VHH binders against NADH-quinone oxidoreductase subunit I 1 (nuoI1). Designs and how they scored, part 2

Target 1, 152 residues: NADH-quinone oxidoreductase subunit I 1 (nuoI1), of Koribacter versatilis (q1is57)
Amino acid sequence: MSIAPLLRKVFLIDLIKGLSITFKYQAPKDCQTEQYPQERPVITDRFRGQPMMKLGENGETLCIGCNLCALACPENLIAMKSDRDPVTKKKVMVTYVYDVSRCMFCGLCEEACPTQSLKLGTGYEMALYSREGMVLDRKVLEHRTAPEPYEK

## First folded at step 1 (VHH)

Design g4 (framework vhh_3k1k_2)
Fold by ESMFold2-Fast, scan of step 1:
Structure g4 (fold): chain B 152 residues (1-152), chain A 119 residues (1-119)
Amino acid sequence: as target 1 above (152 residues)
Amino acid sequence: QVQLVESGGALVQPGGSLRLSCAASGFTFSSYAMRWYRQAPGKEREWVAGISGSGGSTSYEDSVKGRFTISRDDARNTVYLQMNSLKPEDTAVYYCATGYEDFWSYDYWGQGTQVTVSS
């Protein structure tokens, strides 16, 4: 087998890795306007609901503390702290804070979650004028009821 | 207008059982998840149980798991909380809430119903 295709794949991966790191730390301060429709306050039964974190069957946290959802958020609304599990030695989420007050409901954080633990609900009328301080911590996010599976 | 009305709260003895009901109106009930919360005097509201809009998924706070059961009747726009093996620490005002609502995000709560587990 030729080595040329393997070398191109290796160098392409390195290039992609470099670009991913650059994008990760040079977060866009001016998000694209095509995401603006996701921010539109639609007061209907199909309004995109608030974020939640799914738990496993025994109530265990599915979040692995990778911080990818926070980095994907164009408004920088997510703050999390992670540490190593003393038993498993894997990185796990310790604290999680989601500021809903400026959330665009774009779904980028949900798409970035590799364990699919972070979800945005699909039903519930949101009162536009009741937003006086929406900061959701880990306890609130993990104790929300899971919605019907989101197919998109 | 969204409206929730809780009922069924009473004084019961430790080890007793009680069933709470929440009648909902003003929204497409079957499309929304429903939750029960409780608040003891001087404490913040605590999440107790939740049921999905489809009714296929339920979740519970660890302290009530195995003792409480949440269910819904979409034909009557009502959600229920069956409480078994009640303990004095379960004494609180119980609130019904719609979907992903909580007391710092939305104002769609019921008036609450008092549950007292005495002696």
Scores: ipSAE 0.000, ipTM 0.110, lowest interface PAE 16.3, mean pLDDT 62

Design g5 (framework vhh_3k1k_2)
Fold by ESMFold2-Fast, scan of step 1:
Structure g5 (fold): chain B 152 residues (1-152), chain A 120 residues (1-120)
Amino acid sequence: as target 1 above (152 residues)
Amino acid sequence: QVQLVESGGALVQPGGSLRLSCAASGFTFSSYAMRWYRQAPGKEREWVAGISGSGGSTSYEDSVKGRFTISRDDARNTVYLQMNSLKPEDTAVYYCAKDWYSSEGLFDYWGQGTQVTVSS
């Protein structure tokens, strides 16, 4: 109708805006990785679906550092460093990082864990226990799962 | 609050001997494995020796096998490192650690360590 010529004009303006952005980022001085000064605000009361690591009855790590969960993840969200315990000579996890921002909740990493230490969606009550919202390290993952009581 | 206090470091001649002690508090000592580490100036921290919570198993870094002996006294909440046939290469600050892979982090230790200097 009467708006068709105006819509065409608007579309051309949007195209020009797109080109100006392209020119900006193609300049050698602008080809560097853009800085992310602040993380997007996230409501911390939404906890279900997040990965967590179960601890043993003495608070010990159940993860044996096998890296099977990282290999099973199709999005490559898991970075694990393991080392051999000098006393027991068993391979154990030293560091663990899980980027939940791209997590598909496919369950492959949980299914791959032979010690069942990695869990998704534990159903705990909402609590202010979320560090950085999107990237979880070993300490966050281990503390989100209540340790199994020794006296039980 | 977990606390580990190392002591016994001294200046010693090559071929000499020293016994290091680590006094522990704030946790059930007999339930945890204990380890010794060292860090020489300008070098990375190195694992030296370990002993199980039961005291039945010990392990050592290859460079110290046969020269160093780790032991523990659960009645005194203390772990020891007996160092024999010391070499200048053993010069370092020695640290003890409770639980290398605990939920509290990579190391659950306290203190600045004890300085061992082997000089001719």
Scores: ipSAE 0.000, ipTM 0.102, lowest interface PAE 15.6, mean pLDDT 62

Design g6 (framework vhh_3k1k_2)
Fold by ESMFold2-Fast, scan of step 1:
Structure g6 (fold): chain B 152 residues (1-152), chain A 119 residues (1-119)
Amino acid sequence: as target 1 above (152 residues)
Amino acid sequence: QVQLVESGGALVQPGGSLRLSCAASGFPFSDYSMRWYRQAPGKEREWVAGISSAGDSTSYEDSVKGRFTISRDDARNTVYLQMNSLKPEDTAVYYCAVYSEWDLGYDYWGQGTQVTVSS
């Protein structure tokens, strides 16, 4: 019995697996996680603020639960659930979650919102330090509660 | 009209403690989250601490975690920042802020209070 052929077989399998993974992660969709390598969040003037939800003049929710902002996000950061209002029979947003930690601030979600309720604001100083693992829910977006680090 | 007035800044020795206060008026204080920022000479303003509208959630910049504590007193419309184990690097003008561009028109900041840590 020889150990050299066995070691060579083990190393060959490991090498092939490594190459396979490398090629797979070159896919465009896998590279979308951080698409702005030339920008530094604390220095670049192209950095926008945190997402916020504008309320109407009477404090009513402007979001109609259409899910267009979630469909427009290339990073899949937005999760929304809507239901029908039993009185008006219109779609109403029930739950809204925005993961800011992977947000590239491209503005596509803001542009897709037909009621202009979703905006990228100027609260970026708070977001710059707490953005890692930070998740913003409906309460934070609509009532401007201080962002919290998302517990892993 | 929205007003924020900071107080409590002083000259302290390294390792000392200081408590900052921010008196707020002109908006429904208990419905808004509050934040503290600081700005050292020649540097940009940095976020230091935040507290939720309900007062049950707080967040801190990593360099001040374990040393600073943010709290609020809704009966007095006041936000506090308790600073312990102060370091020379903590020397800055400290600002109280409320963010509500869509409700109050934009971010409101106080006048600032100077904290100097030196021997």
Scores: ipSAE 0.000, ipTM 0.100, lowest interface PAE 16.8, mean pLDDT 63

Design g7 (framework vhh_3k1k_2)
Fold by ESMFold2-Fast, scan of step 1:
Structure g7 (fold): chain B 152 residues (1-152), chain A 120 residues (1-120)
Amino acid sequence: as target 1 above (152 residues)
Amino acid sequence: QVQLVESGGALVQPGGSLRLSCAASGFTFSDYSMRWYRQAPGKEREWVAGISSAGDSTSYEDSVKGRFTISRDDARNTVYLQMNSLKPEDTAVYYCARYTEVWDSGFDYWGQGTQVTVSS
């Protein structure tokens, strides 16, 4: 007659054992919780990346030829030439040259651009794109493709 | 990824001739004007010759005018400096540099250079 209480007791013991294992897996004491699971680091701006010139919605140049980015650069890496549009009478950028091999990636030129046309790409390490002697002109900056990481 | 490699430097007697070559890679060669510079021992680097991106105009420093000729081969991404009637004062390390025509004071980067020695 005591079989029914024994069966109930056995089922309760199995349930307690199952819950114990589940809670141990949820917060394992044998594992380093700081290391597993790892929070994925938020990838942010490190060296501001490779310079590029953003174009407008219709592919037009957003640069107004103000030369403020060149004046803001502490290493004097930027040279710009502008001309006057005969129709609008406004200055427009004709040429732009950026010397990236001495670039400090400080972002002062990007911050000085009132039209936000000059941008430094995010997510690149300096080693991924730099070689001594790199100079980028307007054509390259507007159509710049980031180089792939090198491998042996 | 920009690379400039100069070659052709040698020991030459006064009055001799020499041709320097500069092989370019890592950029669209035809979009850039090219320049030659030289640096003599104990002196600043000086501009020697230049050629436009289209190859239709050339310029030279006064001391080399009539003796040196700059040329380019866009199919081979190479710029050349033909040096004639060499003088001892032409002894220097010669550097190839990339320039845009629109930028008179431009930024240029040079290769390793090639040594030219003019001595008897």
Scores: ipSAE 0.000, ipTM 0.082, lowest interface PAE 15.9, mean pLDDT 62

Design g8 (framework vhh_3k1k_2)
Fold by ESMFold2-Fast, scan of step 1:
Structure g8 (fold): chain B 152 residues (1-152), chain A 120 residues (1-120)
Amino acid sequence: as target 1 above (152 residues)
Amino acid sequence: QVQLVESGGALVQPGGSLRLSCAASGFTFSDYSMRWYRQAPGKEREWVAGISSAGDSTSYEDSVKGRFTISRDDARNTVYLQMNSLKPEDTAVYYCAAWEDSYLGSYDYWGQGTQVTVSS
């Protein structure tokens, strides 16, 4: 049947066009999500501490600025800027912003970090929430004076 | 059209001060880290100073630490290098570079250079 092969070819072309358009609209860059009210997690529902950035033994940043944690976050809470070290030619993180007001403590950002620099606190620590101070920058994340773990 | 235009190069006496400026156009300046390099007669081009895209991190080559200060003015799309306590060893052509690192790769732009001479 000369019609059946032609119909299949037309269908496949239309499917490819449809996939191209759908892919474009589903791409994160093409989506404009309306802002919605921020939710604060009830501290008793999540027993994890706030996010922290581990430093090396000499106080060096372990973060390589790959942006994978920001891409992994389902709530788009992380924004970072990185620069290349002009001597070593390796990426280094310069600025880091974490909005904890809508954080679900899911651990996806921690799993995505290849240097294991970004950490969520342990389950026996209580998260500290503050008024309109729930956006943590690099300095806060790296130099937090978290409460010491309870040890007996 | 991307352009980096250095200015401020001059002949100065040892112990003097000089400020270099680099005016950028044709790209989103605030997305790029900025760097200064120099090339002295008979030497390879060397890195001197760098400032992050956010402006909150700076780095310097050991020989210029404490004497040179890098800064940026994103409203004017300009980066500066303040050079104090100049030595004859600082005589070089100074180059401005714009640098962007992303998860997709690295991109850079270079200026044409400005001559700094330190001599009595």
Scores: ipSAE 0.000, ipTM 0.076, lowest interface PAE 19.6, mean pLDDT 63

Design g9 (framework vhh_3k1k_2)
Fold by ESMFold2-Fast, scan of step 1:
Structure g9 (fold): chain B 152 residues (1-152), chain A 120 residues (1-120)
Amino acid sequence: as target 1 above (152 residues)
Amino acid sequence: QVQLVESGGALVQPGGSLRLSCAASGFTFSSYWMRWYRQAPGKEREWVAGISGSGGSTSYEDSVKGRFTISRDDARNTVYLQMNSLKPEDTAVYYCATEYSFESLGYDYWGQGTQVTVSS
């Protein structure tokens, strides 16, 4: 009764399991000791960064609720609602939502803003591996509150 | 008050060309982006092309780049979509759109649509 084929099969499986365990424990250790190569896209001045809404010198909103930035966005990422100011009787922005997850950073919304209240800053904070779940409301845009972590 | 009226839709053979027109009224046309969308049977509306209020910036969906050209005539309050090298997958109802609302969120004003059919 030759058991050589069975021993070869069992030995081969044991060898593969041994190599798998070694690779599993050694690979994370190698990654821990070696500096990770820079895999994030480099954000340069040619790219627009995080959208922000500039406020006036007294903290007043500069947005006049004209909706031109929303109309300029080819992906329709901006939704706003305006109402009439009881003091000035001019339309003012009440609600503003900017979905940056699909933002192409084309700068068209910034270009369209007649009051220059909407700005796309140049910054590394926008260099994320995933942009899903990044919805910025008026509070975040105007008051620069740290966006709620889209990563849990 | 915002009204968009599309025209120019027709039955065309593959490889043909067609020019769509959209007449706009009820808003300051020259200040607003104008966009073209399309909707094929059983599918969601998809963006096709856009042109800025100044006419200085145009943008296109990847599948139509090089084949479609958007233009505007602010004196006539009209937007055009020149479609070349038409394919059967371009068959859809084409809508002209603009967002002109200070009271609505995420909504565009749409025309009634014009049917484009690419078939032999």
Scores: ipSAE 0.000, ipTM 0.095, lowest interface PAE 17.0, mean pLDDT 62

Design h1 (framework vhh_8h63_2)
Fold by ESMFold2-Fast, scan of step 1:
Structure h1 (fold): chain B 152 residues (1-152), chain A 119 residues (1-119)
Amino acid sequence: as target 1 above (152 residues)
Amino acid sequence: ELQLVESGGGLVQAGGSLTVSCAASGFTFSSYAMGWSRQAPGKERELVAGITSGGSTYYADTVKGRFTISRDNAKNTLYLQMNSLKPEDTAMYYCAADYWSGEYLYDYWGQGTQVTVSG
């Protein structure tokens, strides 16, 4: 004459089962045995960078004077002269000239740099370029700060 | 001692093809970046092609599409395949080697091989 005690028992078991599933989901104690690689977006949003040369942690020049960036440039905008340091016998860049007025910002020179010294920054200002050729020398390139690149 | 010996130069007619080779010895060839430069009389030395230890290639605009640089690490040999040769390609061609991950960077050049394009 009463099915209420039976229904209470049945619904109680179902409720406990549901709560167990919810608890497992609410507790991020996910037994981190399966980590799918997190794909982080790589964005080159507004690739409008001015060229710059990275310095090492102690302010040392990273450029080794190899001239590969000049060879990679489709517009022939880079002129570099290198020489040997008589003390360390390392090849060092003495002069570096980058004509930004015809730069296509293609990134080929950055890809060619084996020391990752040459970088194209983000957020450059075209209003600073002259019609007669904005020529960036070594000092200008080495003292620029570029924001963190999105490509990793 | 690092040694570079170029060969394969000679006289070719305009529009012809020629392959120059560089035999390398005295170093771990596969770890070095290699290149070809040329110098014509009265002109500065021009780097025309480069190949990294990983195989990436770079070419000067004057030769792009006509020249192909390649390396054979098993034979310690660098090649430059030159197609559609022009009289302005006449120069002494030099093989070059650079070690980019070393504490001392050496810039080695061979004695060169003459390429003359008649027109």
Scores: ipSAE 0.000, ipTM 0.158, lowest interface PAE 14.8, mean pLDDT 64

Design h10 (framework vhh_8h63_2)
Fold by ESMFold2-Fast, scan of step 1:
Structure h10 (fold): chain B 152 residues (1-152), chain A 119 residues (1-119)
Amino acid sequence: as target 1 above (152 residues)
Amino acid sequence: ELQLVESGGGLVQAGGSLTVSCAASGFTFSSYAMGWSRQAPGKERELVAGIYSGGSTYYADTVKGRFTISRDNAKNTLYLQMNSLKPEDTAMYYCAAPDYLEGWSYDYWGQGTQVTVSG
């Protein structure tokens, strides 16, 4: 019944770091990922309930940095950092981290999100969102909604 | 205009109990998440409890098991029941509401009510 949660937690952190670095190097070359659907990493139900950030119709960021999803989580699994955009003076999310190892899949964080930007799914990839990685995170989120490499 | 008015604070002995309340006006109270934050002398403000429109609650580890947050939507009032009070709980307690227009979480706070625990 019990799996080594510490090793799984470390494994998830390493996967997120590896994915962000690899994607950063390959971001301008979409053809490098043409074999990706055939070699797609298969992750078991330990990645069930992975957080995903939904974008608006024009690819805009919907998250307003309110931290309500983190407060709603009964296991305190979500950490969010926000800051003000220097141009618009609006609050924006700069960092988002979710520890799936203790997730109860209750959906309270989705319900708490006033803009419906946070979604949980059965996807095989983790979502990491930050201001410095915003362009890459947006591309990853858009690819996850695309029918070819991220058809569900 | 959103207004929050706290009351119920005072001096209480260590191990005692106290309930603070917050009267809200100027918005549809039942549709908003509400919370309690505190600021002790020389320390930063911390969120100690939150309650959502659907009834879900959050508690900081420092108060979990001792404090209970509740709401009365018919009276537009938020409550915080504090049990087993410690000198470390001495602080100014603020009723808080998120400002969705600016994207702030618990950005709007009332004037506060002082809770002092003697030990």
Scores: ipSAE 0.000, ipTM 0.121, lowest interface PAE 15.2, mean pLDDT 60

Design h2 (framework vhh_8h63_2)
Fold by ESMFold2-Fast, scan of step 1:
Structure h2 (fold): chain B 152 residues (1-152), chain A 119 residues (1-119)
Amino acid sequence: as target 1 above (152 residues)
Amino acid sequence: ELQLVESGGGLVQAGGSLTVSCAASGFTFSSYAMGWSRQAPGKERELVAGITSGGSTYYADTVKGRFTISRDNAKNTLYLQMNSLKPEDTAMYYCARGSYEWFDSYDYWGQGTQVTVSG
């Protein structure tokens, strides 16, 4: 008899917690705007094909946290961490780090991306804030300034 | 306790079809990307198919158009439907959980299920 009422109480508490989490994530959140350094590296062919992450029309992340780009990278330059959205139950990328100092610009990571959010482009502005060269985190990759190249 | 249990492997004739499944337990299945890798005797392991928590899929060029990966989050089960099987598809097939980490994109594999295609 002591087991049945205890299980009932536990189930009610879990239900209430679930609803509280849902309400929290349905609340509108203020988007933080960041100012990235607008310094471009010396323009050479070696800086072509640098990575960026495309955002959706409202600035939403297109990356779904699948880690296929990291699996495809022959130099293991990509480190990604993701969490589950408790409302949509979908995986979302939280942290993304790309070490471009050893990047071969092979395009395998771009080819592996199922949402086509990761792109290797040209003429990007980059920040140099590492001891071992250029390292790009999620915010830099998603908010890079790039000219609109015309592809034929 | 994390567990992946594959099943559904066996002997099938070239041109035939087979479905392998993977039952997952010990973690929140719907939160992880899942995949299927295979290893043939004397060859390196290859990723043949992957599916994200949101349902987006990836296929290796060797199986694209013939294999279909799917998941049932309510049953914590991953599936691989294999059509138009060829003798070169003979391999041990492993279910894998995605890790989202630097050096190990898949952090856990099941015991595997053998698929043999006779020609």
Scores: ipSAE 0.000, ipTM 0.105, lowest interface PAE 16.3, mean pLDDT 64

Design h3 (framework vhh_8h63_2)
Fold by ESMFold2-Fast, scan of step 1:
Structure h3 (fold): chain B 152 residues (1-152), chain A 119 residues (1-119)
Amino acid sequence: as target 1 above (152 residues)
Amino acid sequence: ELQLVESGGGLVQAGGSLTVSCAASGFTFSSYAMGWSRQAPGKERELVAGITSGGSTYYADTVKGRFTISRDNAKNTLYLQMNSLKPEDTAMYYCAAEGWYDSSLYDYWGQGTQVTVSG
């Protein structure tokens, strides 16, 4: 019988550790306050940079999971999956993958995005030149964008 | 509790084959993009293969045509079938969900599984 209280304590500690890992995984974009990948110098529109995904005013994802950017890409570099929030929320993007290694930086995916969540620009936080096989997922794309949305 | 456990590594002769597996728990596996990265001593971590929730795959040029990534959503397991192994493939292999290329943007990686190819 002494095992039951000990099991509850051990289980609770393990649950807290699990929640900590889940929280870190879910919150890197929101928990971090000062990570702005953009430097202040003006960027010429003639030079297309690497992709990034902008967030709304409250850090919410602007992507509605329509898949239009993937269909517009001539190299088939984009794959996404969406799911519906079980609470009282709209459809949310769960996974987003962009293969930068074969990207032509043509901007067709950016032009196809109806919410303008996908942008091509410059990021100074990551060096892409030494990583030819690099694939950008949702967290990377969202982390490269300032928290406030940009207007065209 | 997001948890990834890799297995299946070992010592293989050049030209041989190996399959490594990753057992996932603590999240909705079928909704996540998954990938395999490797790191050899003295080198940066390299993405070798990725698979989206919808089944679309990506392979690094160094492994394209030799490696095959697959997933079993019913078993919450990710696989990497490695054929025609070369000594250059010797590395620690890691699996990850969504953060395939840079661990600084992904808070958790598995322990990894060592693959050694003798030449």
Scores: ipSAE 0.000, ipTM 0.117, lowest interface PAE 16.4, mean pLDDT 62

Design h4 (framework vhh_8h63_2)
Fold by ESMFold2-Fast, scan of step 1:
Structure h4 (fold): chain B 152 residues (1-152), chain A 119 residues (1-119)
Amino acid sequence: as target 1 above (152 residues)
Amino acid sequence: ELQLVESGGGLVQAGGSLTVSCAASGFTFSSYAMGWSRQAPGKERELVAGITSGGSTYYADTVKGRFTISRDNAKNTLYLQMNSLKPEDTAMYYCATDLSYWGDEYDYWGQGTQVTVSG
C-alpha cells in the first residue's frame, strides 16, 4: 500500500480547511527575507527517473533553498518557498512542489542542485507513483519508499 | 501591515478571457512566493496557481493549460491570465503571499475579486 500519495491528498484537504479558517484572522508578525544565488544551468539530454529528495544523517534536509532546480526545469514544474534560519542565517527550504505528471525526466534539475539533494530514481517505483494529476510535495519527495542516502 | 488588493474580476461569457491582478504592499514583494486561490459557492477553497520569487510556476490540474500566473516585481503586482473560461471557473479569487503548499498555512490577505462565467 502506497501511503505517500495518500498523504499528499490528505495534506491538500487539511490545507484547504485551514485556509478557510485562517483567512479572516491571519496576521503576520514578521517578514522573512530571501536571497537566491545566481548560477548558470547545466545542459543535458540524459534520461533520469522519478524525483526524490535525499536527507542528511539526522534526517535534516540537504536542500539549501536556492531555487536552481526550478530555474533549470524547462517545463517549470518546480515551485519552492525558502526562509532564512534566524540563527544560522542560511536559507532553508520550507515547501517544495514537483509536478511529476509533466516531467520529461531530462535530469537538468538534478544536475543544477549544488547539494545533490534532488535525485531522480529509476525502476519500478515510478509505476507506484504514476497517478493522474500527481504533484509531489516536500514530504513525499523526502520520505518516498526508495532508500534514504544514509542506507547505502 | 502586509496588504494585498485583488482586482479585474467581472462577468465573462464561456470561452472568454479575463485577467485578474493583485497589488501588493507592505513587504519586499520580489522576495516572496505568490499565488492565487479560488472558492466557489458551497465548495472549499483551492489553490489554483503559484509562482516562486524566481519565477517558477505551479498550476492546479483544473486550470493547467488555460491559466497563466505572472509577476511584475517593479510594480509589486501579481497577475492571473485566464483563458477559455468555463462556468465551473465561477468563484471568488484570492491573492496569497509566502505560500506553503500542502501541509502548511497560507498567508491570505485580500478581499478577493469575483469572477462569474456565463454560458
Scores: ipSAE 0.000, ipTM 0.109, lowest interface PAE 15.4, mean pLDDT 63

Design h5 (framework vhh_8h63_2)
Fold by ESMFold2-Fast, scan of step 1:
Structure h5 (fold): chain B 152 residues (1-152), chain A 121 residues (1-121)
Amino acid sequence: as target 1 above (152 residues)
Amino acid sequence: ELQLVESGGGLVQAGGSLTVSCAASGFTFSSYAMGWSRQAPGKERELVAGITSGGSTYYADTVKGRFTISRDNAKNTLYLQMNSLKPEDTAMYYCAKVYDLWSGSETFDYWGQGTQVTVSG
């Protein structure tokens, strides 16, 4: 008899406990720029912007649900769930939550992504802040515009 | 088919150093993230270090600054260099293929048999 499946069960329980994050979800419409309280942004040549998810040519998610970005985050800000697509039988990310309020913008999650789907924008034109925290779900992350290159 | 074999564990005095290694076979090692977890008697299993296919590393706060994870893709081998060992580091250390840790299916995660590290004070 093998104990490997039992050891994996124990490991997964520990991982789930480590990813247990209580968060508040807000619909994207609730965070409209016209009604959002404005805060002074910190402007610097090294400013890292909001996280975003790149999509494929047909609007398909490029995220393969590997959880490497969550493992790389020193603040444990990322929680995700993946499942098998019943049609293609490929692993797909179903839910993705990023707590930006404690994000250090260190880029470790971006570097960890094997499909390069997770990106931190340049942010100079992104001015949405929340003192009480902002939780970005899959839909918000996937509908961000790509960052524009800056001249040196 | 897929196999992970840990080695290098043993007894070491507090303040000492030890390197454990994991030999991987049966899969394309360079394409997957790998990690080290540990479990001490009476404690929960803890992921102590991880390394992505691209070389980015993660460390638990309990070992940050003391442990270093590395990989050799040419030898299909994962390493954990443990420095400034404390009695609290006494545990069974397991090598894991961590690419599919967050999953609804258990068929995509693999663990080795483990290697015992004991730190005496």
Scores: ipSAE 0.000, ipTM 0.115, lowest interface PAE 15.3, mean pLDDT 62

